Miniprotein binders against q9vhn3. Designs and how they scored, part 4

Target 1, 154 residues: q9vhn3
Amino acid sequence: MDPDDDLVLENEAEEIERLQLPEELKKPIDPEEEDERVARIEFNCSGCEMHEMVHYFGRKPPFALGVIYPEDNYVMRDPFQPPPPRWQSKPEYYIAMGTKCSICSKTVCKDPGCSFYYTASFCLPCGKEELKNWPPEAQARIRKQMSVSQGRQT
Short names: E, the ipSAE of ESMFold2; O, the ipSAE of OpenDDE; V2, 0.75 times the mean of E and O plus 0.25 times the DockQ between their complexes.

## First folded at step 2 (miniprotein)

Design h3b5
Fold by ESMFold2-Fast, scan of step 2:
Structure h3b5 (fold): chain B 154 residues (1-154), chain A 83 residues (1-83)
Amino acid sequence: as target 1 above (154 residues)
Amino acid sequence: SPEELKKLLEAIWKLFEALYKAEEALKKGDPEAAEKLLEALREIKEAVEKIAKEAGDPELLEYAKELLELAKELAKMAKRLLE
């Protein structure tokens, strides 16, 4: 291989390390931004064993640019993917973990065994109780979902 | 001014892309990795100097800081990997 390339790389790396920016940029990351990166909201699904710490509860997660939910959701930054750099105006990777049942307010994940969506989110017990008030199509969907979930292994 | 700012942000975008490609090449043991990183580091020096001269835009300064931190990390990784 070319030994001159290694020497040039070392010289460039040293120059980058010596490069100085205005004093304001050399300060530590804003404490408010550091707080934003820590998952502090507990999410516990009432229908299964899912328990995770999430970053946000609400309709407009600030890290998911352009995302607006019709109801409050528990949202976490994707732990398997790094966020895009700040210079890039792309949405960060995120996972919507679940929501609150619109009737009983219990937390439920988005798994078909735990919740059902029809105009709003319902835990399966509340969905079953409201079944008679829904159109036939929605009734058929939740009945099929419940039949499958009864056979599911945890 | 807005048009100049937009062009600088586009240039920063390309520099981050170049750094990520250089990082991937380094991790794979690509023999061209040093060459790719050198090109990216030179372009970063030019962009950071340009941003530092304008000094009055906090958004540009924030992006420059992130770019410089990533460049320093990759330069250290390259020195260790290529020794």
Scores: ipSAE 0.013, ipTM 0.466, lowest interface PAE 8.3, mean pLDDT 67

Design h3d1
Fold by ESMFold2-Fast, scan of step 2:
Structure h3d1 (fold): chain B 154 residues (1-154), chain A 81 residues (1-81)
Amino acid sequence: as target 1 above (154 residues)
Amino acid sequence: SPEELKELAEFIRWLAELAKELLEKGDPEAAKKLAELVEYLAEIVKLLAEKGNPEVLKRALELLRRALEILKEALKKLEEK
């Protein structure tokens, strides 16, 4: 009696995964689409332990058509969500992992302990060296980030 | 609700069997259309089970249910011919 909601949902999802249609009714595999869904670009943050494979590096990820970055970003398709149904015309979900430092070109994630953005992205060491050229407000922001980044994991 | 989701999953499995029967009867175009709708409904149920955004999924499901009713009526008319 009184079935557990989570258990019921899991059992139905398993049954649906077992659903099989005749091969004649399946659409042919598109090698281009399958290749694009494999993460082949390595991303390693120089400021922390983050290491992931991503799908895209650049300013305008094709699977996020409404998105244009001011600089190149490492972008991953959301691995936890399937693409939206065709009738929705909705862009795929994505995660922007990080960028390259505008000065030293080292890769950095978007964590405040690893990077700082002021007109462009900087790793914290390069930001510290360049901060004297910035307005006081930006200098205060990076100093605050540097002071609280010690020993934190996120 | 869980009971509604279970009923929907059973209905989707029934529709998949119907698509196979239509293919056997030599109507591959109707079978393909029904199979495509079955795949869309199965995907929505999986998203709901994975605790996706219920409002977006609910709207998509309502649209698919209406599309399925239209397809059912079209199939009934074809069988009458």
Scores: ipSAE 0.000, ipTM 0.290, lowest interface PAE 10.7, mean pLDDT 66

Design h4d1
Fold by ESMFold2-Fast, scan of step 2:
Structure h4d1 (fold): chain B 154 residues (1-154), chain A 90 residues (1-90)
Amino acid sequence: as target 1 above (154 residues)
Amino acid sequence: SPEEVEKLLEALWEIYEAAMKLGDPEAIEELFKAVFELLRAAMKHGSPEALKKLEEAIRKLEEALKKGDPEALREVKKALEELRKALEEK
């Protein structure tokens, strides 16, 4: 079922806080904090039926130690894993769900049937059109990826 | 190092929580914005000397808040401004 049973109203929390800490410098998320533990970003893949709520969109998710993506990703944090202690360098469980196509900006998941990566992420329709302009090694990689992914839409 | 940055963030969070009880929110907010801007600059420059000076400024800020001394808070603000100018020039 829905994890909404533990939600707290934001307006009550905002009434207590006078100062806002810059988002990039906030402390590690707390399972009881509604903003950090509830996925509020809608992710819909344009190439398949994948529809999920995720926790983060960007290059450096604050809950993932040592992870920096080459481009912005939609990232889901495991809602059941407790955060590591602040004074220890431990990774949390997370999944990169997808990104935006560099040409058309449509959202696409990481499934080989929906997108591929060469210097940037592309949805399959845009990638097929752009393929002509790429070096042979990149063309070979996308053709292999498309062959493996055929027949599965989810 | 990442562990040193984590300790600085913990210290900043404790000072922030103490400041929330002080009652002068505009002055405190301005001071913390300066501290966080310096932290970002020190992280981008990768200077261990700048990080140590920032740690010293944070320690003085914590002591000033515990004592409730407005003159000490102004001294800390001046130290942070001097550090910012030094980083900008280099």
Scores: ipSAE 0.000, ipTM 0.129, lowest interface PAE 19.6, mean pLDDT 60

Design n4a (at its last look DockQ between E and O 0.03; V2 from the best seeds 0.00; counts 0 for: pae E 16.8 > 1.5, pTM E .501 < .8, other shape alone 7.092 > 2.5, unsure alone 63.876 < 70, placed apart)
Fold by ESMFold2, look of step 2:
Structure n4a (fold): chain B 154 residues (1-154), chain A 92 residues (1-92)
Amino acid sequence: as target 1 above (154 residues)
Amino acid sequence: SPEEIIRKALELIEKAIELAKKGDPEAVLKAFELLYEAMRLAWELGNPEAVWKAFELVFEALRLAEEHGDPELIKRALELLKEAAELIKKLG
């Protein structure tokens, strides 16, 4: 006889009952935490007509392992690929869509015609006012970026 | 100086490309951390058009590399990372 058969079913049941799960695993799942993977945050760029539903707003999206943005970002999962199975230990795909202007708090996408970055993100109108307080080299770069984004394309 | 920032960013991108070639999940994650730091350094230069394009290439490369290690998708990811490096080099 195989001693393994004598012990397997009863011994396994007893071992499982004796296991104590960590307190974090015993906590009921917060419905809002479960919904973090659902695109419920509206992103509307104030500088163009871009509109999208995104999954997260902040600096450290929970689905992007080890990523910390320098500013709060509107972050979405790839809409053309389903999330990987939960049993796979890899970060889920994400896209940083935009941020809020550091002065007026208007939402802007990262397109250079809608926003630009110098130590912080600005919508174009607020950035033009802040230019007066920036070093000359920074002013030149931003003015060049704004002239290109306006375009002479016809 | 801007030139020093560009050199540091390119060094980080080169290290990230070498890690991404390994293709295992831990190396790809570390490569993404290095690429994000390189993009953060490039953001300080105030050239958002080129940084945004490089950022998009990095995100697409990460997405392709996460496709369970498919060799063809990893190859595409490496091509996108090289294109991002070229955009950053143009900043200097």
Scores: ipSAE 0.000, ipTM 0.094, lowest interface PAE 16.8, mean pLDDT 61
Fold by OpenDDE base, look of step 2:
Structure n4a (fold): chain B 154 residues (1-154), chain A 92 residues (1-92)
Amino acid sequence: as target 1 above (154 residues)
Amino acid sequence: SPEEIIRKALELIEKAIELAKKGDPEAVLKAFELLYEAMRLAWELGNPEAVWKAFELVFEALRLAEEHGDPELIKRALELLKEAAELIKKLG
């Protein structure tokens, strides 16, 4: 990152924090809509400390139009997106948090230090074992991923 | 003016995202922080357009965080998103 860019960002952030704006009238949220937006599915990565509540687990999140995952994913709805007006179907933003290891079924996030994907998702331990059965090219890719992820943890 | 600050904040967020695309995870974090503030300000000013723009940028930043595979960044981003969501909820 350009040091100058960092300084600019920091300065502006501080300026923003100092701003005192008039409080706007809070509009009441429909309780029913609030309930639908509450994440109720626990996501806990077995590979790291990531723990989140998500909205959906499966291949076709209902709030993500046209999205079909090859595997069941833990998916978080954009917590900030107001419900689209009834007359305008805007696709909701969403975040795929992770999935289950195809071998051991442990939940893993999408972090390269926790999982990798080759035909299916694997946790690193299972993936290392499966790697032995994969084409050399695939093996090389995964090894590279593992090396990079380990380097980030140091 | 507050409106100008919001605009500027959004621009900075966009810039941060661009930097993040270059492989700087710290830029993603900064983008999130700025986004939160921008959203807060936009909310306070009753500028829904700015709020929405900020949200769009947040998700872009999140995607970038995911691409970088930094669980801490993702976690932090999510925390900020949650906070921001609460602010938006208050807007009704």
Scores: ipSAE 0.017, ipTM 0.307, lowest interface PAE 7.2, mean pLDDT 75
Fold by ESMFold2-Fast, scan of step 2:
Parts: sequence; structure tokens; C-alpha cells
Structure n4a (fold): chain B 154 residues (1-154), chain A 92 residues (1-92)
Amino acid sequence: as target 1 above (154 residues)
Amino acid sequence: SPEEIIRKALELIEKAIELAKKGDPEAVLKAFELLYEAMRLAWELGNPEAVWKAFELVFEALRLAEEHGDPELIKRALELLKEAAELIKKLG
């Protein structure tokens, strides 16, 4: 008949070796998925003392479903939230920490005292140099942010 | 079916626990390995009830590891239990 169906007496150790899920049912642990949960990208704001490790730099963080930024951002996963199970499509909590100035490429956080957004992100010094080329509304907005920033340094 | 696959995994775990009761310390480690795999499978298939059922079996396997009194086996069992707990934490 079928030789694989032969009744064979085996010792206990051999019986234990057979206590495994079929290979087709084993899901490999993806070390890269685990690695994505560790913040390894250093972020230092050039305009203040903000220094943090973040999880992502780019436009489309994979852990923030449906989020696409118009420019590259430094993004941190909420360190206190567990990842959602695969059968749930809930977005994870995230924090956009900052970006790079479009002119000088220095890193700046999202604080109004450090950066200004108009079409692209600017550190305040670069924004001040470019502001006269912008429409009056944008000029007024950056001047307000700069006055607040100057007040902090006084 | 997914439910049938989970049932099969739990049956293998119960068999491993039965072998551990016969006094084989390695069967305890096998039971924990199978428990982790079964919990991960149930989580991937979206069956939280099966995950919790497998987790209940984890405590029996840990008790058997402690009864065997092998420090290395207990250490490995606790590491696998920690991994299983992280999986449940991800369920929310």
C-alpha cells in the first residue's frame, strides 16, 4: 500500500521532533519589519535644541496609512502605541518632527520659531531673505513668526 | 479553512503538553514553540479568540517547565512567553 502509512514504533525524541506546524503554515519573522519599529534616523533642529531619533524620512511613511506629504519629512511613530494587527487597517499615530530647508538643506523642526512653510519649507533665516519675492499674505505670516521667535531670544 | 488550520495547531500543542507531562523536558520547549506559531497564525488570520485560547495553554506549558526544574528550559520558556505576550499586545 502506502509506505508512508506504515506503523512504526518510534522513541519519544522522534515523536517530539514531529511536533511542528506544516512548513506551509509557518510565517517567517521579518527582521526588517521589526527594524522599522526602532528609531534609527537622527534629527537635530538647526534652529533650536530639539534632538530626537525618528523612524522615517520621506514623503510616504508606511506606518501612517493614507498620509502623503508634499515634501520629505522626518516622522516618528508614536512610541507608546502598539502596531495594529494585520487584519486591521487603522492608521498608527505619528508625529511629523521636521524637514530640511529647501534653500540651505539644514534640518528644522515644525516649530514656528524655527521654520516657515510656503510652497516648501524654509528655515527662518532663509525665509527672511526670500520673503520679498512672496505675496503680501505670506510675507505677513513669516513676519509674525519671526517676531515671536525674536521674543523668545530676548 | 483558517479555523481548521488553527484547530490543527492547537491539537499539536496539546500533544506536546501531553508529552511534557510524561517527563520529557524538551517537550515543554516544543510546546512553547508551537504556541508561539499558533498565536501568530491566529493573529494573522484575525481570530483573537484562538489567540487567547493558545495563550491560556502557555500558562500550562510554563507550569510544566517549572516542574521540570531545568533553569535553561525555564529561561527559554519565559523568552517564548515574552514573544507571545508581545504578539497579544499587538492585537490591542
Scores: ipSAE 0.000, ipTM 0.200, lowest interface PAE 15.7, mean pLDDT 63
ESMFold2 (binder alone), look of step 2: mean pLDDT 64; pTM 0.529

Design r3a
Fold by ESMFold2-Fast, scan of step 2:
Structure r3a (fold): chain B 154 residues (1-154), chain A 89 residues (1-89)
Amino acid sequence: as target 1 above (154 residues)
Amino acid sequence: GKIYVFSTNPEHLYKLFELAWKNGVEVIVFTDDPSFAEELIREARKNNIPLVIFSRDEEIARRAKELGAKVFVVESEEDAEEAIRRILS
């Protein structure tokens, strides 16, 4: 219940438009341009300085035939390859940049300082918090992924 | 950050390495394609690009080791992420 919001929203609407929000960048471009090569999805890791534009977010990138990820990934097409001709559905190279934390949905790259994986991806803060709630086996898995201990003990 | 490359198509290898150079990162690749794995190893050595291969295929791993590459056999993508952590820490 804040009636003062009206003026702020009117003034900031133009500023938001000027800043080119991600949804505005997702508009289709002309077919005469190579729009399939224009990365329109922003990937920004919450744990480090990794920031890139990517082509796809999901489990089954259409340009990567036969590839199914266990979770949604941010995927970049090879930007240096020309798109295949329209009569050829040949897949091309691709790079999985990162994913969303399964708990807080923050975007993270695959660097071990930013995230870790145990059946699903977790950002480092959520993983530390989740450790307390897991059964002993899962706790050992998380500790192993976060610890630098690589040897086995008796 | 590190970039993981998931590729089932060996035909655009050279441009992939150009992308790796532009990003200045270690190339970490998941592949079950033996031809792609061999070309990756040869080109990474030629261009002095750090490369680690993960594969579910033991034959690919055996061949990669013969070529002097770092390679790890994994059952799944989850196993590879754990292995990567051990390598990079």
Scores: ipSAE 0.012, ipTM 0.258, lowest interface PAE 8.9, mean pLDDT 63

Design r3b
Fold by ESMFold2-Fast, scan of step 2:
Structure r3b (fold): chain B 154 residues (1-154), chain A 89 residues (1-89)
Amino acid sequence: as target 1 above (154 residues)
Amino acid sequence: GKIYVFSTNPEHLLKLLELAFKNGVEVYVFTDDPSLAEELIRWARKNNIPLVIFSRDEEIARRAKELGAKVFVVESEEDAEEAIRRILS
């Protein structure tokens, strides 16, 4: 691993530079916060190529204060923002990636080409099967959604 | 997909929006910063990304309408988050 030896030396220099910073500028380590910062939940949309690792699956993501979903969602924390100090109440960014179909339990992203929401989330195949049981307004919405999400294949 | 962003830092917001664009998501933003709102509207238009803005500021709403963006005036950030929650589910 000769190339890695060179990279290790370079990384050690960066670590030494970080150790020279005042303690108040170093990232605070909280075991629970650190664990929550690692995206360990795999999200694969069954309807498209969306494949991401997310941080949370549930209704009340703790990093998205005030946001309560009526059903469980796969949520990703901002991958570009370092964790804020715990004493700061600054805004945190998040992406709601998708959910599970209420009928078949397949994971689907929130793209109009993959899922539809009416009372609960549905993958498009299940939504298409269920739409005849919905009010005309909801049927019109899913039909419009399906038409605009169609590809360039005429 | 859909994304909610609450931000006063345009650099981090732009990076997150680029990720959202690559994944084909719709963007929902709460902001009371008129400069940020206008930058986001122009960026979303350039990249053909659906963008919905929530703000407490009537002036931001007026300007967003002029630029052809969808905008909702809310009384609080909590009202915006509740509205976005209903949209994301």
Scores: ipSAE 0.000, ipTM 0.177, lowest interface PAE 13.6, mean pLDDT 65

Design r5a
Fold by ESMFold2-Fast, scan of step 2:
Order: sequence, then C-alpha cells, then structure tokens
Structure r5a (fold): chain B 154 residues (1-154), chain A 90 residues (1-90)
Amino acid sequence: as target 1 above (154 residues)
Amino acid sequence: SKLVVIGTSPEALWEIFKKAYEEGADIIVFTDDPEFARRAAELAKKLGVKLIVITESEEVAEKARREGADEVLVAKSPEEAVEKALEALK
C-alpha cells in the first residue's frame, strides 16, 4: 500500500492517536499486564453467523496510521503478528471485518453474501432496493458479486 | 535519543512521556520520590516507552521495578547517580 496515494490527512491520524493516549492513561492498569491486542468490541454480522471480537470501530484505526475509511469500520488487528513497540512507527497488519448498513444501520460483514459497497455500504436487502438507482456498471458488478455467493440463487 | 527527567510533578509526566512516545525516545528518570517513580513507570508501560530509573532510594527502586520500569539503577551517592545517568545516555 502507498499511504501517499490516498486523500487521508496524516497529521489528522496523528492527532487522533495523541487524543486517545490521555484517556488510556486515565484508566487503571489491571494487575496483569493488559495485552494491547485484546479485542474488546463485539462484532456480530446480521447476515450470517460471523461473531468476532474486534479492536476498533471507526474511520481512523490508530494502529493503522494513514488509513482513513470513508465510513466507520469494525477493524481487527492481526492476531498472529506481535505488535511493534509504540515508539517505533512500523506498519501493523489489520483486517476490516465489517460496517453498518448506511440505510438500516444493521451490522454486516464484508462477505459478498451479506453486504456490498457502492459509494456506501449496504446490507443485501437495502442494496437490492437501491440497485435501480445505480449506473449500469455498478449494477453489473453487484449482480456478479451476488452470483459468486454460494448462498444466493439467481 | 534519550530524555533525562529530574524531579518534576507527577502531572507533568504525561506531557513528557507523550513527547518521548512521539519522538521515539527513551526516558531516564532521576528521582528519590517514590510516587513520581511509580507514576513514571505506569505511564511508560501504558505508552510503550522504555524507562530507566536512577535513584538513591531503595523504596523508589522497588516501586519502579514493581510498576514495570525497563531498568532500575540504584546509586550509593549523588556522584554515582550522575555517573550512571551519563552511562545510560550513551
């Protein structure tokens, strides 16, 4: 990835990181060392059985500096990679698990059988209602995405 | 680089450690105040900043170790404390 290729503001991401640190310092340290990789946000897809704990919900995950999503995402840090020290600016791997539908606000994962994206994220029922409002190229793409899904007959 | 901190208020530690975090610097704290040492170690652990504590007080050293300071050096005199700080700056 090329972080300079996107339109995100790197200084804005740094400001968010700095703003989060004071709140973290105000919280008590558990007797055991807290693993910063412990996921504390529950993610449940409304379209399938995906239930996972994630590390972040929002547009600008602080562990993925320079990444700004166009909408809030549920983001999980790579559970198999040890985190770099915080004073070292090293890339960390992450996975965007899902979002909220822009129309009904239901939580949906990134699986093509549960959601699709065109200018915003939609759950399948809402996306089908909006499909007619999109240009032909987008309609063709979404139809192909839905046909690839094993759970969807056309 | 390393930042040396000598005898400041516990409330000022946040700004100092935040700056060290942003700059990727290690912190060396020279103190005989056990609460200062405890707070410094707590903040260093939360921010992932490496902390070296130099003190003439065994109570301070024990609190710093319990709170997770990366290194704790006990000096027998002010002169030895200065020597340890200079060596840690290398």
Scores: ipSAE 0.000, ipTM 0.060, lowest interface PAE 24.7, mean pLDDT 64

Design r5b
Fold by ESMFold2-Fast, scan of step 2:
Structure r5b (fold): chain B 154 residues (1-154), chain A 90 residues (1-90)
Amino acid sequence: as target 1 above (154 residues)
Amino acid sequence: SKLVVIGTSPEALYEIFKKAWEEGADIIVFTDDPEWARRLAELAKKLGVKLIVITESEEVAEKARREGADEVLVAKSPEEAVEKALEALK
């Protein structure tokens, strides 16, 4: 809408003045905010010995732009590379480590020996109890997963 | 960069990711979890890290190839997986 450009000149000029500030002034570094790079949320899998510190628990990790999970996940930030400088607006990478069982609320990792997903996440004990209520396709999937996991654990 | 080998156990993942984080290492994954293989392949592709997937499962191999893993090998045991990983380094 090229013909309407001059109607908002005053508002655009004010916004442009804000954007002209040096990036160092727009995004100051402070010790407290740098602490967000430290994983502070404890994640213990109830199905195995996995014990990790993660950066986020929830559906919408703020460092993963545009990502919305169907359920709350424990998320670790970019474990393969150092974080980008604060003044760079680049996508940040992440790994979803695990979630809470929808029935018993115990924490479980994404390992097939610990959890199963069908519309929601289940720890394997709860999945075994619940599978009778699922459609045949989902039952077949969890039975395959449990067979493989039992062979590796026992 | 150093190469890191991991099994299907989540307990091993902490040391693998920490080492990869610190050194920008290429990653070798042994897993029979198709969703975990998919996720790791997707993440490695986004980060530009070379990923070699070794698995006993054809389903896992198919998902890893679909998601763009650099190399996918089928092994019959964890011991064979380690041998194939060391051979791939050459």
Scores: ipSAE 0.000, ipTM 0.119, lowest interface PAE 15.8, mean pLDDT 62

Design r5c
Fold by ESMFold2-Fast, scan of step 2:
Structure r5c (fold): chain B 154 residues (1-154), chain A 90 residues (1-90)
Amino acid sequence: as target 1 above (154 residues)
Amino acid sequence: SKLVVIGTSPEALYEIFKKAWEEGADIYVITDDPEFARRAAELAKKLGVKLIVITESEEVAEKARREGADEVLVAKSPEEAVEKALEALK
């Protein structure tokens, strides 16, 4: 595949998506907001006490080279890793904090006690309702996750 | 409550520290890697989690103190480091 052709198509898709996004979720286009090192997005998990500011919400964080998530994630740039100089290709660390439940849209972190993933992310209440509709292998996987989480509590 | 961490990938550090924060647990880290200790101290500070570093390395001890670990314990052997961590879990 030709990288230039891919870049042209990608830029067009990103521009279309940006125009259709809710105003709160658009990438900073304003020069005053191009400082991507400042965490401006509030992340509160509905299943636990996690409350953090993150740097990005979406599928393709600009500071994470070659990473495309299957769904929108709340992503924190690792505060201990400063961005490399432009002439260095050193990877930058990042932390995916959580996402939105695909059914109720509540924000959930990636802890097994708060959410689980099967084709999309689910908060525990929504997932418990939906797991009966999934294949047996997926049901077994999620029941394993839930039992481990319960074991840690009591 | 208390959590003990003995070696892990940098990618796993946040998840372990996040779990300690959610559970209200103190973290005890056993490491001789100065970069691991530095990252652990920065994550603990950011999440507001109490961090105790146990190490055989004076370099690691100094980095942990410099980055704001709450306590630093220096052990003379791997066996002593494990003993200090197990004593903390009691």
Scores: ipSAE 0.000, ipTM 0.114, lowest interface PAE 15.5, mean pLDDT 66

Design r5d
Fold by ESMFold2-Fast, scan of step 2:
Structure r5d (fold): chain B 154 residues (1-154), chain A 90 residues (1-90)
Amino acid sequence: as target 1 above (154 residues)
Amino acid sequence: SKLVVIGTSPEALYEIFKKAWEEGAEIVVWTDDPEFARRAAELAKKLGVKLIVITESEEVAEKARREGADEVLVAKSPEEAVEKALEALK
């Protein structure tokens, strides 16, 4: 019986506003934050057609401490984590989106349907070709992992 | 054959640990988020991946130890944490 029409209308207006908010209407970024916060690198997964803008490609993101990968990765800064003050070097949340296949250099995300990691990252086509040359134990591990992952994702 | 990671999405965390298991790699996590440390330790235990947690927070360290992280290192500064991460990679 309580008429919360004002709340319903307000929530609907907020949803419409969020849906219609274009990225280009974002407030200007301070010049000192431009290189740090603007994602300028296109990441397109060749396996699942994921398309995201990322902040860094490499093994050690210069804007992040403690992030070291065994190979170059496309890294996106968590856009929802507040940046630490300039005078404080605090780790931030970062998302490793993907890498380049070590054989064909195609970009692939970290989804198990798009890439495999064994000593290095491989896209699925190259991974399947390399799999034939891997030790039987390594082949069994990848097959077992795929089975375990599928079971847990029920 | 080792990865160092600080905070990431729960989905990405699973994929990183899954690949570490496939590769037989160890994971080094640097975080001051106790919930992230808990999730990392739980996931490492479920997948049988060796986990080393580096943190500047005693709360995070205690949480990680209780959840079964293989090693927990407490750093007093970001620079010390980087040094500990590089040493753990060895």
Scores: ipSAE 0.000, ipTM 0.097, lowest interface PAE 19.0, mean pLDDT 64

Design r5e
Fold by ESMFold2-Fast, scan of step 2:
Structure r5e (fold): chain B 154 residues (1-154), chain A 90 residues (1-90)
Amino acid sequence: as target 1 above (154 residues)
Amino acid sequence: SKLVVIGTSPEALLEIFLKAFEEGADIIVFTDDPEFARRAAELAKKLGVKLIVITESEEVAEKARREGADEVLVAKSPEEAVEKALEALK
């Protein structure tokens, strides 16, 4: 007989009950409040030490009225621009922090040392593998980005 | 990919366009402000960034075309502007 077994069973039952609740019952006390104001999505770059909390992952962030991306992006609300009053439908400023590599799906920030863009987003390793398929100007850009690291390697 | 820019200060445009240039991204701008449209087109031309302007104002559309925006789309409502942006992203 293990008392931990009873705790596990109770936890599972509580979780199932929570999942089955109607959406209305899951909302905060004030339904007018925007939970998106709280950054709850972790963004970790696979190419560097960047770790930030963002508000949204996807191609159409709901807090930015007409923002549409061709790829899923990790998006943060501008912390310094006040949101428009709720009776005004004015656009807000936003910052795209990063995305997923179109080939390997690893999360990368938009730092030149971590990712490269040409028609789609690539992590640097995947971008280098695709180099031969790109026009000369794109090849020059990725080579430049790869060389922007420290002038001397230790 | 493309970056969609809506309702920001004119001062932020340079930073946004420099980032688009660095990343090789096209920019879609929603604005009914003719001065905003003029500055966006000027920066796009200066940095060689492809610019699509979506506006509800015929005056802004004519000004954007004159200043050298690559594509200008006129919408009659904010909802139509979103639809035109989705079409441009295809």
Scores: ipSAE 0.000, ipTM 0.113, lowest interface PAE 17.2, mean pLDDT 63

Design r5g
Fold by ESMFold2-Fast, scan of step 2:
Structure r5g (fold): chain B 154 residues (1-154), chain A 90 residues (1-90)
Amino acid sequence: as target 1 above (154 residues)
Amino acid sequence: SKLVVIGTSPEALKEIFKKAREEGADIIVFTDDPEEARRAAELAKKLGVKLIVITESEEVFMKALREGADVVYVAKSPEYAVEWALEALK
């Protein structure tokens, strides 16, 4: 068994990249002002017109027990009531709106027209520049994703 | 190509996802273990591999969705759900 030969531990690399992100997004919550319930983090996708306020940015949202992301995500509390009876007794759902590009740090939503995921999140412009360094399978996947996104445009 | 995985250890999931990444394959996981579903979804997202999770457990369904699984089925019959997933991946 050779666990040290494996690159399974990418948390350190992700943490290094995360150090370039705005620290103000991690400001303490003021309970008396109900800060913990206010969506104060502005999320603007650089690839489309999506503009929303979200509740959290990071890997481990403290209010969403059991949810752990491999990279920092912008997380919004579900604005809609879950459909009964299927989800009647289940906890509130959370929506991962997007991430920051691992190369340029621009904010991007999860839509195929805005971002691509391969080991980390990339905005499409950075993904197009980086795909030449990826395996053929990953290159085919981003090309297919871009094709599908273009086919669904209004 | 497509890979189907049922009830595997964390170490086995890691190796399966490495192989799927190299081959550009989709992963189908049937499990009622929330931790296995969560780990599979995290690995799929990290490696950029499409993941379908099939389960009879609402807890597994919720964790898989939150961790970024591409498709999650809550199925009355696991065999039938696997057939649906395979058809969808055509």
Scores: ipSAE 0.000, ipTM 0.116, lowest interface PAE 15.9, mean pLDDT 62

